# Ledger of designs, part 39: miniprotein binders against q9h3h3

Target 1, 235 residues: q9h3h3
Amino acid sequence: EDGFTAEHLAAEAMAADMDPWLVFDARTTPATELDAWLAKYPPSQVTRYGDPGSPNSEPVGWIAVYGQGYSPNSGDVQGLQAAWEALQTSGRPITPGTLRQLAITHHVLSGKWLMHLAPGFKLDHAWAGIARAVVEGQLQVAKVSPRAKEGGRQVICVYTDDFTDRLGVLEADSAIRAAGIKCLLTYKPDVYTYLGIYRANRWHLCPTLYESRFQLGGSARGSRVLDRANNVELT

## First folded at step 21 (miniprotein)

Design zA5
Fold by ESMFold2, fold request of step 22:
Structure zA5 (fold): chain B 235 residues (1-235), chain A 103 residues (1-103)
Amino acid sequence: as target 1 above (235 residues)
Amino acid sequence: GSRELKREVRELILKAWLLIFKAMELANKGDVSEAIQVLREAADLFQEAAKLAQKAGDSEMAIKALEMAAMVLEWIARLLERQGKYDEAKQAKERAEQIKEKD
């Protein structure tokens, strides 16, 4: 992840957040309707801006599935940003520990496993597996970007509610692998995006906390997970 | 047509967010005065996007764009207060309040 590319992706994600989403909400929609919904809105065919011939006639920011246990909590993002600004002027050291405490204090604890796939059957198949895992309760919430440009890669985001809960993050990775996902996964807490902190930052903070690589026969979960900041394997 | 205006709205929204992240980078480097100037441009773009969204019949986006403009102005005010520029901060807060009343 380089700083410019991550900045542009963050801006695209925030802009997409402001448009309507196509949501399958297991809290209000029977699970038996999921397969029909997936067939109607494959991420390889849903377009960001409602292009002619797509399933959607209006802009779509995200395609999302909410699990039965999903409880939205954005936390105190504006208070987080103000405290971050104060911290920078205070002369106190900025370390992974102080950033973590800031996130805890303001309840901005969400994070996500990310995977990037080209449009087509592989993307639609991966999304369907993730969506089923969410509806079945192995994951809480996931979203996938619609198609924005010819041949451009799309992203699936699988959320966890607390990046400081290492066990919960690893359980989400295991559930993703059980859904048949073999590509590289990276885990990023939302706090880094809200503070504009990318890989090339002056504090050498590591916004990608974990990497997960598919590994046949390496563990029961089928992956190796590396803690990027401490360069240690967790699985 | 309204489809072309809706596309233009999304282009303005994306540009405004790019400016927000540029401002975050500038502020993170200590270039707060430059960050404030970039944020003023972002707030102006969100207001322009809201105006075009209303013209295109995209009322939901218009409301969200105005909310973003107000939030950017509140952020500008916070940065100005840290610089001791209290009159400018008050003006930014008042502009944010006016936007919230017009959405």
Scores: ipSAE 0.824, ipTM 0.923, lowest interface PAE 0.5, mean pLDDT 89
Fold by OpenDDE base, fold request of step 25:
Structure zA5 (fold): chain B 235 residues (1-235), chain A 103 residues (1-103)
Amino acid sequence: as target 1 above (235 residues)
Amino acid sequence: GSRELKREVRELILKAWLLIFKAMELANKGDVSEAIQVLREAADLFQEAAKLAQKAGDSEMAIKALEMAAMVLEWIARLLERQGKYDEAKQAKERAEQIKEKD
């Protein structure tokens, strides 16, 4: 794993969320313009700080594509954090079920499939496939990090509305695989990030719920999905 | 010039977020007093970032940085309330409100 701690990657992501985004919104822009937009803003060339010679002259936090059915809902993150603080004070046992219930109560249910790719043609091609799947309605929303440092990996995030909906999570994996992506995928709920729960937490909570591995000639989905919490294959 | 200032703003914002996640970890370990101290530093960095963003002509970033400073102060207030430090919590809330009213 590239020497960045999970905390550093989370901090970079949250800092990037504050900058302007390059967005293709399929609700307002014709799908026929997608190819021109992808050619104008290839993620391997878009720079985080608007470096000379990049397609962007100003800082860009993310490159994103919104599908026709996309509706942003962030839930009550502040209420979630307050309830988490109160729970810790109560001395009650903290389990994955506890976090699930907190997430449901505060409507903080978003999660994402993550892939890390080196800058270049493979990244741009993967992004183009995902962007098309979003515009075609197979996926709801996706984003990719711009190029920050030479040799640094870029991340593609494909969101689902509800990390507790196993079928929706698996459908998104299938759509990503159908778009031609063969790399390792990990699924992470946003609730773990908002609560500062990382791999080495005192409760032994795993912030990665699912792992998807590409499989040739396997299931109709073209992937093997592992439930990391239960160590069970779902496909 | 403006480009250098914009970079400095983003460096401050990144540092502030690193402190937020450090504070979350500290709080999750039960070290709430240290978490509060780290969050105070994060709030100060967001306020500094906002001032630099205004100087750079980046009004949108200035607003967002102030919103984050206020949010961090509200977090400090909740942690202080959990410690029974209600007067200090009130002061943190009042400071957060003052930031929101100026925008």
Scores: ipSAE 0.878, ipTM 0.948, lowest interface PAE 0.4, mean pLDDT 92
Fold by ESMFold2, last read:
Structure zA5 (fold): chain B 235 residues (1-235), chain A 103 residues (1-103)
Amino acid sequence: as target 1 above (235 residues)
Amino acid sequence: GSRELKREVRELILKAWLLIFKAMELANKGDVSEAIQVLREAADLFQEAAKLAQKAGDSEMAIKALEMAAMVLEWIARLLERQGKYDEAKQAKERAEQIKEKD
């Protein structure tokens, strides 16, 4: 019923996309430089707008690490949006299946595991673990928001290239847990954001596909993963 | 100073994106005429942000803001055509083309 908070976060993310990013690209940068880069640009110290005394003098939208397998592909977002508009006026039913097909047809298949952490050592430590996993090849792409507001949460996004590939999404969850991450994770396909579909939508679509909870002594992956759309535990 | 202008640019950009997502919500509810009104405001804010970014010496943001304004105007045109308002759609497309080219 309530899309306001998700809508605002999406707008902040899109605005941040338009600013420069601080990128460690494992395809062009030696892995031995990673620790120095992480120490130079801790997400708790990099500021969204280049505040005095921060490591960055200019605005930064995101801090990101690209792995060896990173293949940039945003897909046909404009075509996706146009097809969505046409679908809504066609009288055809809107179901999870029709949304999935739109995403496939327009090649908008990316999605992400999300974790939210307060600024400080816990955030910087979690980011460092994720960044190492990306450079070592267990994950492909991750980004973290810079510090924007005193006391505000920051987000780490770990991308997968195909939300329809459940095995690949679960493998990313496992790699995140192996990096020592114990907080709640939620998985969201990008297609829902590009179409403005939030938790409270008239079609009862579920924009959060999976929820992962750390589980000491659980499955080999160290987490309990729930399929939110079907309310079924996968682990 | 320049730093304050750059911050104001980012505030305008965020406001424009909030309007874009509001317009998507309105369109998803079938309120297309209202969505178009909101999108016109978003396009205006992107152009204002671009002008201010140029004053601040932030030429890369100015270019990106103009590109967003043009994309919003093309989206407006698409919605207007679906409503059968072809003259208004043509005007929105022409405004988008003027942003992409000098003359």
Scores: ipSAE 0.830, ipTM 0.920, lowest interface PAE 0.5, mean pLDDT 89
Fold by ESMFold2, look of step 21:
Structure zA5 (fold): chain B 235 residues (1-235), chain A 103 residues (1-103)
Amino acid sequence: as target 1 above (235 residues)
Amino acid sequence: GSRELKREVRELILKAWLLIFKAMELANKGDVSEAIQVLREAADLFQEAAKLAQKAGDSEMAIKALEMAAMVLEWIARLLERQGKYDEAKQAKERAEQIKEKD
């Protein structure tokens, strides 16, 4: 459990989205340049606000890698929010099914596996493994937060394009584990953030859809994945 | 100097986003009038951030902050219309359009 609220983390992420990003774009940059780029911009050294002595002189919101198959999709977030407001005034029940349908209708389907790591070699090593998996085509897009002023834990986000596609989400988990990642992963659909739905909400919705735990000698793909909403082991 | 202004801009942007998520929580609890008041403050902070970003020579952030202010005002207008407060909703929409035209 972090000491920060979900609201604070969401606000920091949205504010970071508005700043420039450091991007390795495999759609336009040869894969042979990846290792030099990773060495130039380790996430433990890139600072949020361009501190003296960091590799960046200007603010950086995110460090990101785009795979060959990355297709930017903004979805109809404004329409989603308006429909959510209308739904709440309609008197109809709010269930995981109605939220899922809203996301499908408005094409707000992205979600992400999250991992939190302290600054240092372990973070930089994990990021490098994820970035290579993206460039090699096992993952589509990932980003990592830069070092913040207080030097707290940083986050790696590994995106999937459709949280309703369970197989695709599990494939991304497998690719993350194949990159050597052993820490706890949690999966959150973006729709919950856009609607301001947190763990302690009046509908008892579960914004963390899956948890993945590395399991030595265990399930397929080397992880144990729990469906948090239904309390069901998937792997 | 300019570095301090750019830092202050980012602090205002973060504060505005914190208010947006607070307003979402209030609206989700049914406290829509309170959510609207919080959103007005968020829009004001985005406009303040845009003014400071322009002063600091950070024109890309100034544009993004104004776009956010307009988006928040359009959201306020939607909420006001659902409350039947059409005159206030019209004022919020007009303010949003003025911001978009001054880009």
Scores: ipSAE 0.811, ipTM 0.918, lowest interface PAE 0.5, mean pLDDT 89
Fold by ESMFold2, fold request of step 25:
Structure zA5 (fold): chain B 235 residues (1-235), chain A 103 residues (1-103)
Amino acid sequence: as target 1 above (235 residues)
Amino acid sequence: GSRELKREVRELILKAWLLIFKAMELANKGDVSEAIQVLREAADLFQEAAKLAQKAGDSEMAIKALEMAAMVLEWIARLLERQGKYDEAKQAKERAEQIKEKD
């Protein structure tokens, strides 16, 4: 994605973070209530600003499902940002290795699989499958954007707690495919957003670590996953 | 009405976040003085959004917007210190503390 589009999407996401969220929390809510909740708040009908006729009367930033094992861990984001600023003024080379070490040192390890879908049955069906996977324990946390503009695509984010754990990231991809998702998935560590690093950056860092493409080919896991940073197919 | 005012608050919040990402881009290019100026505008927009949110009866957004303004000011102070502008950094830190104490 280009820098202008990515900046606007990131700004919209951060602004949405500040509004109330509609949350199904499996840590405090019985799983038997999930289907009713999904029917009440389909992401194609929940509106960003509480439009008349929508299920929500007030602004909603995100619709989210927390799994039973969900434990919030944002890491040391401010320390990360300060260390990044110091690194830039030090004159030291910035490489993929130094960025990875910075994220590890400050425990900013979360990342997410992203999918973009138009409003409608396909979006609502995909979200329902992801939400069930979270409540059943195959995934930890997911969120979906509400409808903001007519015909605009919405995003489902499926989180993992450690982008350096490739097995865990690939297991999340497999769980997403098992839920019936066939669209393109991309994986981005949160550290890149916190530091304002996008595809066209002067260090040639790769903010999208993995791409997952649906694959019908017999015994495949349901996807073909490419490591974008090293340009290597993992599956 | 209240709905229109709450929508205006969200427009200010989005503008402030766009300025934050613009400032990150500038700082990543080495244009730190320009980044600081953009961040000052972002902090002002968050404070304006907070005032408007209070008028709309949206007290949770007002609190969050003030918290963001304080964090932006602390970021400005870090950048100013790296430029050796210690008096200006102190002013930014004091402004951030005033916002936090006013809650």
Scores: ipSAE 0.834, ipTM 0.927, lowest interface PAE 0.5, mean pLDDT 89

Design zA5
Fold by OpenDDE base, last read:
Structure zA5 (fold): chain B 235 residues (1-235), chain A 103 residues (1-103)
Amino acid sequence: as target 1 above (235 residues)
Amino acid sequence: GSRELKREVRELILKAWLLIFKAMELANKGDVSEAIQVLREAADLFQEAAKLAQKAGDSEMAIKALEMAAMVLEWIARLLERQGKYDEAKQAKERAEQIKEKD
């Protein structure tokens, strides 16, 4: 278990969300400028704190690409948290279905495919493929963490609007695979992060809903997707 | 000097978020009193981060840090209300409002 608890990674992500982002917005910037932007800000060289010799002189939280159909919607996170606290006080049973209903009620439906890659060519190439897929409208939004000083793995997050839409989640996996990504992918709803639900919780809730493994010569999707909650293969 | 201060601000913010997630875990275990104490420390760290950000000339980060401090105080107030500690909850809300009015 790489010593970064899911809590530390979540705290780092939330802290990074407060810093400025390097954004390519396909709604306002021509797609023809993407290659120049990717060359200017390769994620393996962009540093979290704007280290000397990096492309950025100031701190950067994330490098992100917004698609033409991207609309930021965070839902009612505060209402979700209050309802979760009330549910715990009620003594009612808590199930994955309960969390799904809370998420729907408060419109906190965002989720993401996650991949962890070492800094270098493979990361930059993976990011370039994802960024193109976003600009081409195959994906809505993606972000990548900048390089940390300690040489740790960088994370690419590819978002979907609704973690309850299984087809949308699978379509995003297919688009990621079509972009040439072959590593393990895990899908996590944001609602689990906002409620502090990690792998070791008293309700035995799994915050990872799906896992995708690359498969050579398999189905048209190029991956095998496992539903972790039900332990069922979807593809 | 400004670059060093900006780094210190981010270190404080990261510590505050670590405390928030610790508090969430404590609250989820039913240790609400300990969660409140940890959240108070997180709110103080965000306020300290805001002061340092202002000194560094990072006004945007100062505002965001104050907003987070206020949100944490509002969370503390909700937890105190559930414990029946209405006077302490009121004080936490009033402190959150005072932070928001200074922005």
Scores: ipSAE 0.878, ipTM 0.947, lowest interface PAE 0.4, mean pLDDT 92
Fold by OpenDDE base, fold request of step 22:
Structure zA5 (fold): chain B 235 residues (1-235), chain A 103 residues (1-103)
Amino acid sequence: as target 1 above (235 residues)
Amino acid sequence: GSRELKREVRELILKAWLLIFKAMELANKGDVSEAIQVLREAADLFQEAAKLAQKAGDSEMAIKALEMAAMVLEWIARLLERQGKYDEAKQAKERAEQIKEKD
């Protein structure tokens, strides 16, 4: 069990969201500049606090790539939180279906495939593959955490617009696999983070909806995707 | 120097977020009174972070930290209202508005 609680990782992510981002925006920057940008800001060398000798002199929260079709929509997170609190007060049963409905009602539908990688060439190569897939329009948006501490893993987040769209979630998995990523992937909706729903919550809600494992010689997708809520393979 | 202050700001922000997630867990357990207390600490840390950010010349971070402090206070107000503590809720809202007006 990697000693960082899901809560600590979430707090680090939220704190990082407040700092400036290093962004490649494919909507405004030619795709031909991507390789130069990747070479300038390799995630393994970019530091969270702008350490001396790093490519960044100032703090960086995330390194991100925005695709041509990227449109930021966070929905009504405050309304979601208020409705969640009201639901708790009502004493009504809370199920995964309840959270799904709250998310839909407040348009808080974003989710992400997560992969954790050690700093180094493999991370930078994985990120380059993901960044290219975003610029090519196979993915909408992705971000990677900068180097925060020695020996600490970095996270790549690949977003989908709607965690309730199973096909869209699976398409993103396929695109990640096509980019050459072979590690374990977990898919988490942002709604669970915004409501403070982690592993071992009182409602036994699982914040990880999907798990993707790479499979050699398997189906056209090169992965096995498990629905964690139903314990069913989708691929 | 300015770099040290900027680092201290980020340490405070991280601590504040850790408190937010702790408060969310407490509230989700039904420990709403403890959650409110922890959120008050988080709001104070964001305000402190904002003051330090301003001293460091990081105006953007100062604004963001104040926005977070206000948001946390509004959250406290909602939780207090649900407890029937309307006067305390009003005070939390008023404090949130005072923070927004200083921007």
Scores: ipSAE 0.878, ipTM 0.949, lowest interface PAE 0.4, mean pLDDT 92
Fold by ESMFold2, fold request of step 22:
Structure zA5 (fold): chain B 235 residues (1-235), chain A 103 residues (1-103)
Amino acid sequence: as target 1 above (235 residues)
Amino acid sequence: GSRELKREVRELILKAWLLIFKAMELANKGDVSEAIQVLREAADLFQEAAKLAQKAGDSEMAIKALEMAAMVLEWIARLLERQGKYDEAKQAKERAEQIKEKD
């Protein structure tokens, strides 16, 4: 884990947020149109900047699917950041409990399961499975990065609405595995990104709460989930 | 052409975001005065990106870049107020309002 690398990835994600997104919105689009949309916009072929020969002629920041129950709620991020700044000047200790309470107080509770895949059929297959799970209601919201010119790995983000709801986070992991995903997953609450807290932070906070590993023939969920902060297996 | 200019805009936007995260790191380390200076650079880059985006015909990005510049200046003002530097905070807020008026 390198602080510089994490900052660069966060900056790339924030810059991508500012560009247009390609969205399948199940709240306004019939589910029967999903397969055609997936075929038109495979993440291995949608380009970040609208390269010649890609399905998009203009920049695309993200490809996203919104579930029927999607309710956008970023919470009170500005109040969170102001309270964080005040806390640091107060002399009070900063612990995982204080971060959790800050997130609860300001309703910045979203988090995401992350997976990284190389461009190609495996990525497009994984995305299609997750997109179907979102439209079918097993997941709420997901997004995937488009292809960059370098052809480096891409990221799929599967959001949950409350990182403090452990059962909800584990249910999302189970839904991801049911979609056939076998790669490593890591879970990160959004609060850490909004406060600029990475692995190499002076409070020794752990921004990755959970790690999920596929386990064929293991638990009923098909994965082994580790609580990274406490080194405790949850499954 | 405009495609190349739009890519240059995105390079400026990325650089500005890198400065924002650098400023967060500095502030989290207690180096708030240094964080403020880095944030001023980020605000300037967002404004530069907005001018270039408008030249490239990318009006939506131009608006978003100006909104980000204003947000960074409001953040600078908050940090300055915590340092008791109220005149400097007022100047940062005034600059943010001037940017919003041109939206």
Scores: ipSAE 0.814, ipTM 0.922, lowest interface PAE 0.5, mean pLDDT 89
Fold by ESMFold2, last read:
Structure zA5 (fold): chain B 235 residues (1-235), chain A 103 residues (1-103)
Amino acid sequence: as target 1 above (235 residues)
Amino acid sequence: GSRELKREVRELILKAWLLIFKAMELANKGDVSEAIQVLREAADLFQEAAKLAQKAGDSEMAIKALEMAAMVLEWIARLLERQGKYDEAKQAKERAEQIKEKD
């Protein structure tokens, strides 16, 4: 992945975090209202900046669905960043194990499966499937970017609460596939973004831990998952 | 109009975040003094965005932008302390506290 492109995408995501979100919260909203909400706010029609003719008149950063069991906790991000700075000045070697331990110590364990889709029926259909999986309890939380640039791809993020829990990450992949998603998925822990670590980094750390490709036949999961750091198939 | 003003606010916010990620890359390469300079620019852009958001009547974004400016200044102070530049770190912390005092 290109460092400049990844940096720009991360900056856009963080800027979007600061705007209002359109949220369906299963913890406070009956599941029977989900389909009407999805029809009102399709991600291909909700605009980033509240363009005329869109369902929203004001800026929207994200469209999100919170599952019944979602309990947000971003962890100690500032402590993580301070410890990272101290580690770099200490002269201690920086390895995937060192980074993993930093994330555990500061409880910054969230990560996400990502999919990129062009605006249109495929995006809206994929989002609706993911949103239903969240409300039904197969996934904890997901968000999708609104439409910003004409013809630009949008992103669906499906979160897991612990990137070190490989089985939990693979279960989320399976739930995404069960929702009918067939495109490429990549899995990225949030810790790499918070520390500004991209593919072209001097420690050769791999910010994309897993890659999932839909596969017909032969697999109980319906996907082939590759561990990117070790170049090993997991399914 | 007001919509164009709110759009300009978001352009400043995005530019500030791009500078934050540039500063992280610089710090990760060991160029900490250059990272601090870039972070000062990011803090200035967040304050400019907050002023413009207030003018646009977007008080929620104005508050968030000021919170980000203060957080960036506290980050600058942490980096300066690691360099032993305690007087400069104190100045950055004082600026952050002034921003957080909304009354």
Scores: ipSAE 0.835, ipTM 0.928, lowest interface PAE 0.5, mean pLDDT 89
Fold by OpenDDE base, fold request of step 22:
Structure zA5 (fold): chain B 235 residues (1-235), chain A 103 residues (1-103)
Amino acid sequence: as target 1 above (235 residues)
Amino acid sequence: GSRELKREVRELILKAWLLIFKAMELANKGDVSEAIQVLREAADLFQEAAKLAQKAGDSEMAIKALEMAAMVLEWIARLLERQGKYDEAKQAKERAEQIKEKD
């Protein structure tokens, strides 16, 4: 992982969330327009701050695709944070199970597969594959970060509605692999971000629940998925 | 120019978010008083960002930055209440409300 702490990446992501998004919404836009939209806004060319000569003249936080079944629901993040603070004050033990229960109680169940790719054709091609999978209903929603001025890696986020649904998480991995993506994938629930829980937390909670590695041959899934919390292979 | 101001706004917003996450880590360590101080700085940065956004003609960003400032102040209030600092908590809430009324 590039020398940016998970904290810096999270701060950049949250700051980007405040800027306008370039969105293809499959609920309102015909799927036949996707290729033209992808050609208009290739992630490697869209710039974070609307640089001269970019497809965007204004700042863009994310490029996103919404599937037919997409429903924006962030849950009760404020209630989650308040409950977390109360839990800390109580001195009760904090476990992965505790966080899972808090997430369920407050309906903060979203999680995402993350991939980091260098700007260029490979990124744009990967994004096009993901965007198509979203429009075709194999995935619910995805977003990609625009190009930063200094270059560096761009991130594609593929969301699932429930990080506690292992089957749904694995299905999303399969869909990503079917789209031709071969890089390392990590799965992170949003609840860990909202609570400021990073890799070096005092509770030894791993914010990365799953890791997917591409596998040539063998399983129909084309990947090996590791449960990081239990150190168990799921596939 | 407007473009330079818009960039400065984004730099302030990024700094504010870095402070938010720092505050979360501090709070998670039990350093609640320090977390509150850091969150106050974050709220101030969001307010500054809002003022600059307004000057840049970016009204949407100005509104969002003010909303974030208010949200941070509400968070400060919750933390202060847990410390038994009810008067300070009330002041933070009142300030958050005043920000929301200006939107």
Scores: ipSAE 0.879, ipTM 0.948, lowest interface PAE 0.4, mean pLDDT 92

